# Miniprotein binders against q6w4x9r395to579: the designs that were tried, part 208

Target 1, 185 residues: q6w4x9r395to579
Amino acid sequence: GHCSLEGGSFVTTFDARPYRFHGTCTYILLQSPQLPEDGALMAVYDKSGVSHSETSLVAVVYLSRQDKIVISQDEVVTNNGEAKWLPYKTRNITVFRQTSTHLQMATSFGLELVVQLRPIFQAYVTVGPQFRGQTRGLCGNFNGDTTDDFTTSMGIAEGTASLFVDSWRAGNCPAALERETDPCS
Short names: E, the ipSAE of ESMFold2; O, the ipSAE of OpenDDE; V2, 0.75 times the mean of E and O plus 0.25 times the DockQ between their complexes.

## First folded at step 16 (miniprotein)

Design sh7 (at its last look DockQ between E and O 0.71; V2 from the best seeds 0.00; counts 0 for: pae E 1.6 > 1.5)
Fold by ESMFold2, look of step 16:
Structure sh7 (fold): chain B 185 residues (1-185), chain A 89 residues (1-89)
Amino acid sequence: as target 1 above (185 residues)
Amino acid sequence: DRLRKLARVLYWLASVLAWEAERAFEAGNFEEAFRLAEEAGELIEYAIKLAEEAIKEGDTDPETEELLKEAEKLAKEVERFIAKVAEEL
């Protein structure tokens, strides 16, 4: 399955459901029992340009009980908070520079992440077939049915992206307490 | 410039860990909540030191001051949360 975060604000789910949203927050992109040690993939969005309502992807975070990896345009930061030279390897994960503009995180557990650093920050998530029906988050549930890809963190299928996206907020977001978000499509 | 950018990344990571600590606490996993919150606090302190160093080195970008304010606020929240969790251990 393939999930993409493109154009700063566009998402296409594992079931090919496209949507767009804006928000200054971290969001859960993918959770699954197929990820070891309660792993999750998250996406960080921050404001872009002069319009306060426009945001774009600025980082991707992989977090589990064993691994903390942040990939941003300028830095790969790990457990100890230090920027790392690539390639960076653990027992299950390798992060390396694929090209002058792309990084790749390869894993032994069926998750692959490719990050385009330039000209804009984009992310491409690939999961193996064992993840089918076993995912949650902004990338959807990978069950072959686009009508329930907007399933919230409470397990409720929504018809629109806004409530779905809001439910997957993580981290300390300035507007999270008020449930304020940018428009979603 | 580099110090501000690294501090921002550390802040993002710390913010996520603090959020995970709250979820662990709500689930009754108090030892995990404590561990995650302490990790978040360490990263926040590092982010604060980098932002302060950037200012001392002449970084006048408004983002650096904003980051410092955000990080100090999160540090206080994490400190209070750690005390709250400790009562359950």
Scores: ipSAE 0.625, ipTM 0.827, lowest interface PAE 1.6, mean pLDDT 84
Fold by OpenDDE base, look of step 16:
Structure sh7 (fold): chain B 185 residues (1-185), chain A 89 residues (1-89)
Amino acid sequence: as target 1 above (185 residues)
Amino acid sequence: DRLRKLARVLYWLASVLAWEAERAFEAGNFEEAFRLAEEAGELIEYAIKLAEEAIKEGDTDPETEELLKEAEKLAKEVERFIAKVAEEL
C-alpha cells in the first residue's frame, strides 16, 4: 500500500482515494497492530501563509514506546530532542539520506517512508501486504475499498474529509477545512 | 535560524507526547500518563531554552517570539497536567 502527502495539503490513501484538507495540527497517518511497540506515524501541518487555506506538511513523526523520530525539512530529531546526523539507526529503524533532497526511513517491520525535503515537503508511506485491512488514520484502512477510507478514529464512516481528518488529530487544534480538489489535477 | 527550527520540532514532539499523556490518563493508565507528560515537559523546556537563546543571539523573526509564547503555554498546560496525574498515583 502506498499513501502520499503531496502539494502541501493533498493526501492519497493506501486505497488510492485522493482528498484535500487544510489543518494546522498533528494527525495520525498510520496506526496498526503491525507496528511494534504501539507505533504510529503522524504528520504535522502548519500555516504556510496568512490565510487559513495556506497550510502545508512540515514534519513527519514516528512514535512508539521505544522510538521517537521527527523528520522535518531541516532536522531529524530523536528521543531526547537531539538533532542527529544521518544515517541514524535503532533496533528496527534506519533513517538515511536517499538523495540530496530525499530522506528515507526504513524499518524491519514493513513500513517505509520517503520524505522529499525540497522544493516542497512531501511524504510517501509504503506498507507491506501484512498491513492490509489493518491500518487506520489519514492513510485509510488499506482494504481495497475507497468508499470506507474516511472511517473516523471511532469507527464511523464519514462522508466528508474534514470530519474524518479531525477525528485523527493528535492534539487540541482547530478544525480542518475541506476542499474537494483532485490532487492530480 | 537553526535554533528556532529545532525549537519548533521539539515543540511538535512535546505536543504529541502531551496528547498521548492525556489519552493514557483517560484510559486510566496513570503511570504511563505521568511518564509521557514528564517527557513532554522536558522537551518543551528545552524548546523554550532554544528559542530564548535564538532571541539572545539576535533572532528578530516574529515567528520565534510566537513559538516561544506557544511553548510557554504548552509548558504550563503540561505542568498542570502532571500535577493532576500525580493526584491519581
Scores: ipSAE 0.650, ipTM 0.863, lowest interface PAE 0.8, mean pLDDT 92
ESMFold2 (binder alone), look of step 16: mean pLDDT 86; pTM 0.834

Design sh8 (at its last look DockQ between E and O 0.55; V2 from the best seeds 0.62)
Fold by OpenDDE base, look of step 16:
Structure sh8 (fold): chain B 185 residues (1-185), chain A 89 residues (1-89)
Amino acid sequence: as target 1 above (185 residues)
Amino acid sequence: DTLRKIARVLYWLASVLLWEAERAFEAGNFEEAFRLAEEAGELIEYAIKLAEEAIKEGDTDPETEELLKRAEKLAKEVERFIAKVAEEL
């Protein structure tokens, strides 16, 4: 399964459903029993301009009982707030520079993350087949059905992206705004 | 500019930890809630320190001041939450 966060405000789920939102919060991208130590992948969105519509992805966070990793445009920070030189390696996670503009987080448990740093901060999440039907968050449920991707954290299917996205907030933040735009346009 | 960047990351992480602490509290896991909240507190205080240091070193970017304000706000929220959890321990 491939989930993408592109263009600052566009998301494509594991089931290939595209949608757009504007929010300034941290959101759960991926939660799954397949992630060890209650792990979760999160996306941080912040204001990139003056208007409410000017929001962009600014960081990706992997959080578990064992590991805390934040990948931002300029720094990789772990655990106690230390900036790490790459490659950074834990027991089952490695963060390294893939190219001059791309970082990669590789894991032993079937999660891969590629982050494009420039010119636009973008993220690409890949999960193994063992995650099928067992994922939750903005990346959807990876069950091959696009119609139920907007399932909230409470298990309710929503018709709009905004309510869906809001349900996956990891903090007290303003409500997300939905815009009907084709991410491929 | 590195100080601001790190401070921002710490702010985000602290926010997430507070959120997790709140969830733990709602689940009745008060000890875990307390632990997570304390960690959030440490991170946010460090973030504040870094932001302040950046300003002292001549960072005049409005974003740094904004970050500092937000971080201070979050620190207060964490403190209030810690106090709340402590009542349940």
Scores: ipSAE 0.562, ipTM 0.823, lowest interface PAE 0.9, mean pLDDT 92
Fold by ESMFold2, look of step 16:
Structure sh8 (fold): chain B 185 residues (1-185), chain A 89 residues (1-89)
Amino acid sequence: as target 1 above (185 residues)
Amino acid sequence: DTLRKIARVLYWLASVLLWEAERAFEAGNFEEAFRLAEEAGELIEYAIKLAEEAIKEGDTDPETEELLKRAEKLAKEVERFIAKVAEEL
């Protein structure tokens, strides 16, 4: 299964459902019992710099009880808050430079992440077939049915992306009033 | 520049860890909440140090000063949460 984060604000789920959102926060992309040590993949979004209301992907985070890996659009890779030179390897995870513009996080548990650093920071999530029907988050539930891909963290299928996306927040997010947003752009 | 980039990563990670600590607190797992919050505090303290060092070394990017202000705010929130959790230990 394939989930993609492209163009700064577009998502295509494991079931090929496309949507777009904006928000200044960290969101859960993928949770699954197939990820060891309560693993989760998360995405960080922040203002894009062209409009106060537009945001784009700025980092991807893999978090578990063993690892806290961050890969940023600025090509900074950390684990547990410590900057790492690539290639970087743990017991089950290897992060390496795939090409001059792409980094890859390969794992032994069926998760693969490829990030494009330039010209736009994009992320491509690939999971093996063992994940089918066993995923939650912004990448959807991987059950072959696009009509329930917008399932919230409470298990409720929504008809729009906004309520679905909001339910998957994971982080200390600035309030909209503190961002000085302007609806005119 | 590089210092600012690392400080941003530490800030994002600290924010996630505080969020996890809050979930642990809500579940009654006070030892875990305390451990996560202390880790978040260590990360945010380091983020502040790196942002301040970047400014001292001539980083004039307004994002660096904005990051420092947000990091200081998060640090205070982490300290307040740690005090709250400590009441339950």
Scores: ipSAE 0.740, ipTM 0.874, lowest interface PAE 1.0, mean pLDDT 86
ESMFold2 (binder alone), look of step 16: mean pLDDT 87; pTM 0.855

Design sh9 (at its last look DockQ between E and O 0.63; V2 from the best seeds 0.65)
Fold by OpenDDE base, look of step 16:
Structure sh9 (fold): chain B 185 residues (1-185), chain A 89 residues (1-89)
Amino acid sequence: as target 1 above (185 residues)
Amino acid sequence: DRLRKIARVLYWLATVLMWEAERAFEAGNFEEAFRLAEEAGELIEYAIKLAEEAIKEGDTDPETEELLKKAEKLAKEVERFIAKVAEEL
């Protein structure tokens, strides 16, 4: 399964459902029992301009009982609060520079993350087949059905992206705004 | 400024930890809530320190000041939350 966060406010789920939202919060991208130590992948969005519609992805966070990793445009920070030189390695996670503009987080448990740093901060999440039907968050449920991707954290299917996205907030933030825009535009 | 950038990341992480702490509290896991909140507190204090240092070193970006304000606000929230959780321990 491939989930992408592109263009600042566009998301394509594991089931290839595209949608757009504007929010300034941290959101759960991926939660799954397949992630060890209650792991979760999160996305941090912030204002990129003066308008409420000017929001962009600014960081990706992996959080578990054992690991805390934040990948931002400029820094990789771990649980000890220190910026790390790459490659950074834990027991089952490695963060390294893939290219001059791309970082990669590789794991031993079937999660891969590629982050484009420039010119636009973008993220690409890949999960193995063992995650099928067992994912939750903004990346959807990876069950091959796009119609139920907007399932909230409470297990309710929503018709709009905004309510869906809001349900996956990892903090007290303003409500997300939905705009129906072609993610390829 | 690197200090600002690190401080911002720490701020984000602290917010996430507090979110987890609140969830733990709601679930009745007070020990876990306390642990997470304490960790958030440490991170946010470090963030504040870095932001202040950035300003001291000549960072004049309004974003740094804004971050500092946000971080200080969160620090107070964390403190209040810790006190709340402590009452349940």
Scores: ipSAE 0.636, ipTM 0.849, lowest interface PAE 0.8, mean pLDDT 92
Fold by ESMFold2, look of step 16:
Structure sh9 (fold): chain B 185 residues (1-185), chain A 89 residues (1-89)
Amino acid sequence: as target 1 above (185 residues)
Amino acid sequence: DRLRKIARVLYWLATVLMWEAERAFEAGNFEEAFRLAEEAGELIEYAIKLAEEAIKEGDTDPETEELLKKAEKLAKEVERFIAKVAEEL
């Protein structure tokens, strides 16, 4: 399955459902029992222009009990708060420069993350078939059905991206700002 | 400035750890909440040091000062949370 974070705040889920949102927060992209040590993949979004409605991806975060890996738009890579030079390897995870414009995080547990650094910071998440029906977050539930991809953190299917995205916030950030700047998102 | 860039990453990570700590506290997992909050405190202290160093080295970007203010505010919130969790231990 493939999930993409593109062009500012555009997302395409594992079930190929596209949506856009406006937010300045950290969001849960992917949680699954297939990720070891309570692992989760998260995305950080921030303002990208003079308009309050313009937001874009600024970092991707992988968290578990063992690792706290951050890959930023500014090409900073850290684990557990310490800056790392690439290639960087843990027991289960390798982060390396795939090309002059792309980084890759490869894992032994079926998660692959490719980050495009230039010209625009974008992320591409790939999970193996063992993840089918066992994901939650902004990338959807990977069950082959786009009608329930907007399932909130409480398990409620929503009709709008805004309520769905808001439910997956992982941080203290201004949810009300998102509604005021674009109530249709 | 590389110092500001690293400080921003540490700040983001600290906010996530505090969010996790609050969830653990609400679930009654007080030892986990304490551990997460201590980790967040260490990260935010380092973020503050890096942001202050960036300013001293001539970083004039207004976002650096804004980051420092946010980080100092979060540090105080972390201290209050740790005290609250300690009462439940």
Scores: ipSAE 0.662, ipTM 0.843, lowest interface PAE 1.4, mean pLDDT 85
ESMFold2 (binder alone), look of step 16: mean pLDDT 87; pTM 0.845

Design xe1 (at its last look DockQ between E and O 0.95; V2 from the best seeds 0.83)
Fold by ESMFold2, look of step 16:
Parts: sequence; structure tokens; C-alpha cells
Structure xe1 (fold): chain B 185 residues (1-185), chain A 89 residues (1-89)
Amino acid sequence: as target 1 above (185 residues)
Amino acid sequence: DTLREEAERLYDEARKLMEEARRAFEAGNFEEAFRLAEEAGRLIKEAIRRAEEAIKEGDEDPWTYLMLRWAEWYAEIVEEFIERVKEEL
């Protein structure tokens, strides 16, 4: 299954449902029992330099009981707050420079993350078939049905992206109760 | 312990009780499976309350939010298991 974070604010779920949102927060992108140690993949969004009302992806975080791996726009990779030289390897995770513009996090548990650093910070999440029906978060539930991809953290399928996205916040940040887009765009 | 640490402990204890409940269910001990799962459900609901309180009191750690989401998901799993056990009682 493939989930993408592109163009600063666009998401395409594992079931190929596209949406966009604007918010300044950390969000749970992928939560699954297939990830060891209560793990999750998270996405960090912040204000875009192209507009004060727009936000874009600035970092991707893999968080578990053992690791907090951060891959950010500044091209520095950290684990638990400490900068790491690439290639960086733990028992089940390897982070390496795939190309001059792309980093890859490969794992033994079926998760792969590719981060495009330039010209625009983007992320591509790939999960193996064992994740089917076993995911929650901004990447959707991976059940082959796009109509319930906006399932909130409480298990409620929503018809709009805003309530869905707000439920996956992983930080003390405002709810997306107001539009954060430039009305003149 | 912080409220986050208390929530983690309750969540972990609930998971252990559910492991025991599943083993009891597989062994045909449905009364025991039910009692263990009910207690796990009580603990997981308390874990949720503790994590929510931690956030309300200013805990900004993404881990606290992730633990809350795990506890919420696990609560659904526990309720489904309890309903399955009731069919055998």
C-alpha cells in the first residue's frame, strides 16, 4: 500500500483518496499493530514560506517506545534528539541517502519511507500487505474502500477532511475549526 | 509518576490482562476470559482518562497523544472481545 504527502499540503491515502488540509501541528500519519513497540509514523506541518495562511510538510517522525527518528527539512536525521550520520542503523531500521535529493528509511517490519528533500519536501510511505485493514491515521485505514478513509481516532467515518485531520493531532495545537487558507488564492 | 506515565502503566496492564483473557478463551475458560477482559476494559478506560487529563494539564509530548490513540483503539478491541466471549457464556 502507498501513501504520499506531496505539494506541501496534499495527501493521498493507502486507498488512493486524495485530500488537502492546512494546520500547524504534528499529526499521526500511520498507526498500526504491525509496527513494533507501539510505533507510529507522524507528519509535522508548519507555515509555508509561500503564504502566511498555508502550511506544508516540514518533517516526518517515526516514534515508538525505543525510537524517535526525525527526518526534517534541514536534512539532519536525529534519533531521540541526537544527530546521526548516514547510513544509520538500528536492529530493525536503516536510514540512508538514496540519492542526492532523497533519503530512505527501510525496516524489517514492512514499512518503507522515502523522503524527497529537494526541490520540495515530500514523503512517500509504502507498507506491505500485512498492513491491510490494520492502519489508522492520515494515511487512512487501508481496507480497499475510499468511502471510510476519513475515519477519526474514535473510529467514526467522516465525510470531510477537517474533522478527520483534527482527530489525528499529536500536539497541543488549535483545532482546524477555522479555515487557514488565503482567501485571495 | 506523571499522568502520562500512569496512563502508560494502566495501558500496559490492560494489555497483559487481555493476553491472559485470550489464553483463557482458547482454553475454554469463558468465565475467566470474561472477568479478565472486563477488568482490562476498566483499566484501558482509566488510561484514556489519565492521558486526556495529562493533555489538558499541558503535556505536549507527541508520545502522550500516541498513547491515547493506542488506548482508544485497544478499548474497541477489548469491547469486541467481550462481546465474543458473551456468545460462549
Scores: ipSAE 0.730, ipTM 0.855, lowest interface PAE 0.8, mean pLDDT 87
Fold by OpenDDE base, look of step 16:
Structure xe1 (fold): chain B 185 residues (1-185), chain A 89 residues (1-89)
Amino acid sequence: as target 1 above (185 residues)
Amino acid sequence: DTLREEAERLYDEARKLMEEARRAFEAGNFEEAFRLAEEAGRLIKEAIRRAEEAIKEGDEDPWTYLMLRWAEWYAEIVEEFIERVKEEL
């Protein structure tokens, strides 16, 4: 499964459903029992302009009971709040520079993350087949059905992205705005 | 304990009970499985309430939100298991 966060406000789910939203919060991208220690991948969005529609991805966060890794445009920060030299390694996670503009987080449990730092901060999430049907969050449920990707944390399938996205917020933030736009357009 | 810590404890306890419930189910002890699962259900609902209360009171830690989502998901798991157990009673 491949999930992408591109163009500042575009998301393509594991089931290849594209959508757009504007929010300035932390959101759960991927929650799965396949991630150890109740792990999840999160995305941090912030304002990139003066209008409410000008939002962009500013960081990706892996969070579990044991690990907290924050990848931003300028640094990688871990549990102790200190910037780490790359490559950074834990027992089952490695963060390293893939290219001059790309970082990669590799794991032993079937999660891969590639982050483009410049010119636009973008993220690409890959999960193994063991994650099929066992994911929740903005990246969807990875079950091969695009029609139910907008399932909220309460198990309600939404027709639009707004309520869906808001249900996966991981902070006290304003409601997200929705604009149904195909990222490929 | 903070509200988040209480939620986490309740969540963990609920999961332990569910493991016991599953073992009981596998052993054919369906009544015990049901009892344990019902208890897990009560605990997980309380975990949800505690997490929600934490958030309402201003806990902005992403972990608190994540724990809430885990509790919500696990509540579904518990309910599904209970329904399965009922089929065997």
Scores: ipSAE 0.852, ipTM 0.924, lowest interface PAE 0.5, mean pLDDT 93
ESMFold2 (binder alone), look of step 16: mean pLDDT 86; pTM 0.859

Design xe2 (at its last look DockQ between E and O 0.97; V2 from the best seeds 0.84)
Fold by ESMFold2, look of step 16:
Structure xe2 (fold): chain B 185 residues (1-185), chain A 89 residues (1-89)
Amino acid sequence: as target 1 above (185 residues)
Amino acid sequence: DTLREEAERLYDEARKLMEEARRAFEAGNFEEAFRLAEEAGRLIKEAIRRAEEAIKEGDEDPWTYLMLRWAEWFAEIVEEFIERVKEEL
């Protein structure tokens, strides 16, 4: 399955449902029992500077009981707050420079993350078939049905992206928007 | 222990009880599976309350939010299991 976080705060779920939101928060992208140590992948969004309400991806975080790996827009990779030289390995995770503009996090548990550093910070999440029907978060539930991809953290399917995204906040943050609140005209 | 640490302990114990409940169910011990799952459900609801209170009191650590989401998802799994066990009783 493939989930993408692209410029303009666009997301495409594992079931290929596209949506857009603007929010300044850390969000849970992917939660799954297939990730060890109660792990999750998270996305950090912040203001882009293009307009007052527009936001963009500034970091991706893999968080578990053992690791907090941050891949940030400033091209620094940390684990548990310590900067790491690449390639960086743990027992089951390797982070390395794929190309001059892309970093990759490969794992032994079926998760793969590719981060485009330039020209725009973007992320591409790939999960193996063992994740089918066993994911939650901004990347959706990976069940082959786009109608329930907006399932909130309380298990409720919503019809709008903003309510869905708000339920996956991992911080005390303002509500997200599906569109700019103050477009220039 | 912090409220986050208490929530983690309760969640971990609930998970262990559910593993035992599943083993009991597979062995055909449906009364024991039901008892264990109900206890797991009680613990996981308490874990949710502790995590929610930690957040209300100013815990902004993403881990606390993730633990809450795990506890909420696990509560759904426990409830579904309890209904499945009831079919066998």
Scores: ipSAE 0.733, ipTM 0.856, lowest interface PAE 0.8, mean pLDDT 87
Fold by OpenDDE base, look of step 16:
Structure xe2 (fold): chain B 185 residues (1-185), chain A 89 residues (1-89)
Amino acid sequence: as target 1 above (185 residues)
Amino acid sequence: DTLREEAERLYDEARKLMEEARRAFEAGNFEEAFRLAEEAGRLIKEAIRRAEEAIKEGDEDPWTYLMLRWAEWFAEIVEEFIERVKEEL
């Protein structure tokens, strides 16, 4: 399964459903029992302009009982709040520079993350087949059905992205705004 | 304990109970499995309430939110298990 966060406010789910939203919060991208220690992948969005529709991804966070890894444009920060030299290694996670503009987080449990730092901060999430049907969050449920990707944390399938996205917020933030996406984009 | 910590404790306890419930189920002790699962259900609902209360009171830690989501998901699992157990009673 491949989930992408591109163009500042565009998301493509594991089931290849594209959508767009504008929010300035932390959101759960991927929650799964396949991630150890109640782990999840999160995305941090912030205002990039003066209008409410000008939002962008500014960081990706892996969070579990054991680990907290924050990847931003300028640094990788871990549990102690210190910037780490790359490659950074834990028991089952490695963060390293893939290219001059890309970082990669590799794991032993079937999660891969590639982060483009510049010119636009973007993220690409890959999960193994063991995650099929066992994911929740903005990246969807990875069950091969795009029609139920907008399932809220309470198990309600939404027709629009706004309520879906808001249900996965991981902070006290304003409601997200939905904007129609071009399916050809 | 903070509200989040209480939620976590309740969540963990609920999980332990469900493990016991599953073992009971596998052993054919369906009544015990049901009892344990019902207890897990009560605890997980309380965990949800505690987490929600924490958030309402201004806990903005992403972990608190994540724990809430885990508790919500686990609540579904518990309910599904209870339904399965009822089929065997």
Scores: ipSAE 0.852, ipTM 0.923, lowest interface PAE 0.5, mean pLDDT 94
ESMFold2 (binder alone), look of step 16: mean pLDDT 86; pTM 0.861

Design xe3 (at its last look DockQ between E and O 0.69; V2 from the best seeds 0.77)
Fold by OpenDDE base, look of step 16:
Structure xe3 (fold): chain B 185 residues (1-185), chain A 89 residues (1-89)
Amino acid sequence: as target 1 above (185 residues)
Amino acid sequence: DTLREEAERLYDEARKLMEEARRAFEAGNFEEAFRLAEEAGRLIKEAIRRAYEAIKEGDEDPWTYLMLRYAQWFAEIVEEFIERVKEEL
């Protein structure tokens, strides 16, 4: 499965569904039980201009119980908040410079990430076949059906991207739409 | 403990119970499997509630949000398992 974040505000899901959104929050791109220690890949979006439609990807974050890796345009920061020299290695994750403009995060558990730093900050996510049907987030559910890619964190299939994207926010950001109610309801 | 920490503890406990429930199920102890799964269900719902409260009270750590999402997903798994167990009762 291949998921891409391009052009500042465009996403293509693992099932190859393209969509666009504008947000200024951290969002869960990929959540899966196939990721160790309750891991996830997240995307940080920020304002890139004066209008609400001018938003762009500014960082990608891998987060689990054991690891936090923040890849931004200028640096790679880990759990201790310090910028790391590349290549950076953990027990099952390696971050290294692929080219002068690209970083790569390789893992032992079937997740690959390529980040283009310039001229536009973009990200490309690849997961192995073991992830099929076992993913959630902005990259979709990787089940071969594009029609249900906009399934919210509450399990509701949406027809538009706005509610879908907002449901996967991972921060206290202004919601474009009404926030989720009590999940126990 | 913070609300997040409490939520995590409950989540972890729920997971342990489900592991036991699965073992009971495999052993043919369906009544025990059901009991354990129901308990896991209660705990995971409480975990979700506490995580949500943490967020409401201003916890802005992305981990809190992620934990919430995993807890919600796990709740679905628990419910599905319970339904399977009921078929064997």
Scores: ipSAE 0.840, ipTM 0.917, lowest interface PAE 0.5, mean pLDDT 93
Fold by ESMFold2, look of step 16:
Structure xe3 (fold): chain B 185 residues (1-185), chain A 89 residues (1-89)
Amino acid sequence: as target 1 above (185 residues)
Amino acid sequence: DTLREEAERLYDEARKLMEEARRAFEAGNFEEAFRLAEEAGRLIKEAIRRAYEAIKEGDEDPWTYLMLRYAQWFAEIVEEFIERVKEEL
């Protein structure tokens, strides 16, 4: 399955459901029993322009009981707060520079992350078939049905992206704005 | 221990009880499976309460939020398992 986080705070879920939100928080992007040590991918969004409603992806985090790997738009990679030279390897995770503009995190447990550093910081998540029906978070539930991809952290399917996104916050931060779905003209 | 650490211990204990419940179920010990799953359910509800309390008291660690969301998901799984066990009792 494929999930993308692209410029303008656009997200496309594992079931290909697109949506947009504007928020300044850390969000749980993907959690699953298939990730070891209670692991998850998280996405960090922050203000990206002069308008308070303009937000963009500024970092992606892999967090588990053992690791907190941060890949940020300043192009620094850390694990548990310590900067790392690339390629960086643990027993089951490798982070390396794929190209001058892309980093890749490969794992032995079926998760792959590709981060575009420039011109716009974007992320692309791929999970293997063992994740089918076993994911939650901003990337959806990967069950082949777009109508319930907005399943909240309480396990309730919502009809709006705003309520869904707010339920996945992993920090003390403002509610996401959804009314500005097309701010450019 | 911190409220987050307490929630983590309760969550871990609930998961272990649930694995025992699943093994009991596969062995046909449905009364034991039910007892273990109900105990897991009680522990996971307390883990959820402790995690929420930690957040309300100012814990901003993303790990606390992640554990809470795993605990909430696990609680759903436990409830579904209990209903499945009841069909065999």
Scores: ipSAE 0.758, ipTM 0.877, lowest interface PAE 0.8, mean pLDDT 88
ESMFold2 (binder alone), look of step 16: mean pLDDT 87; pTM 0.864

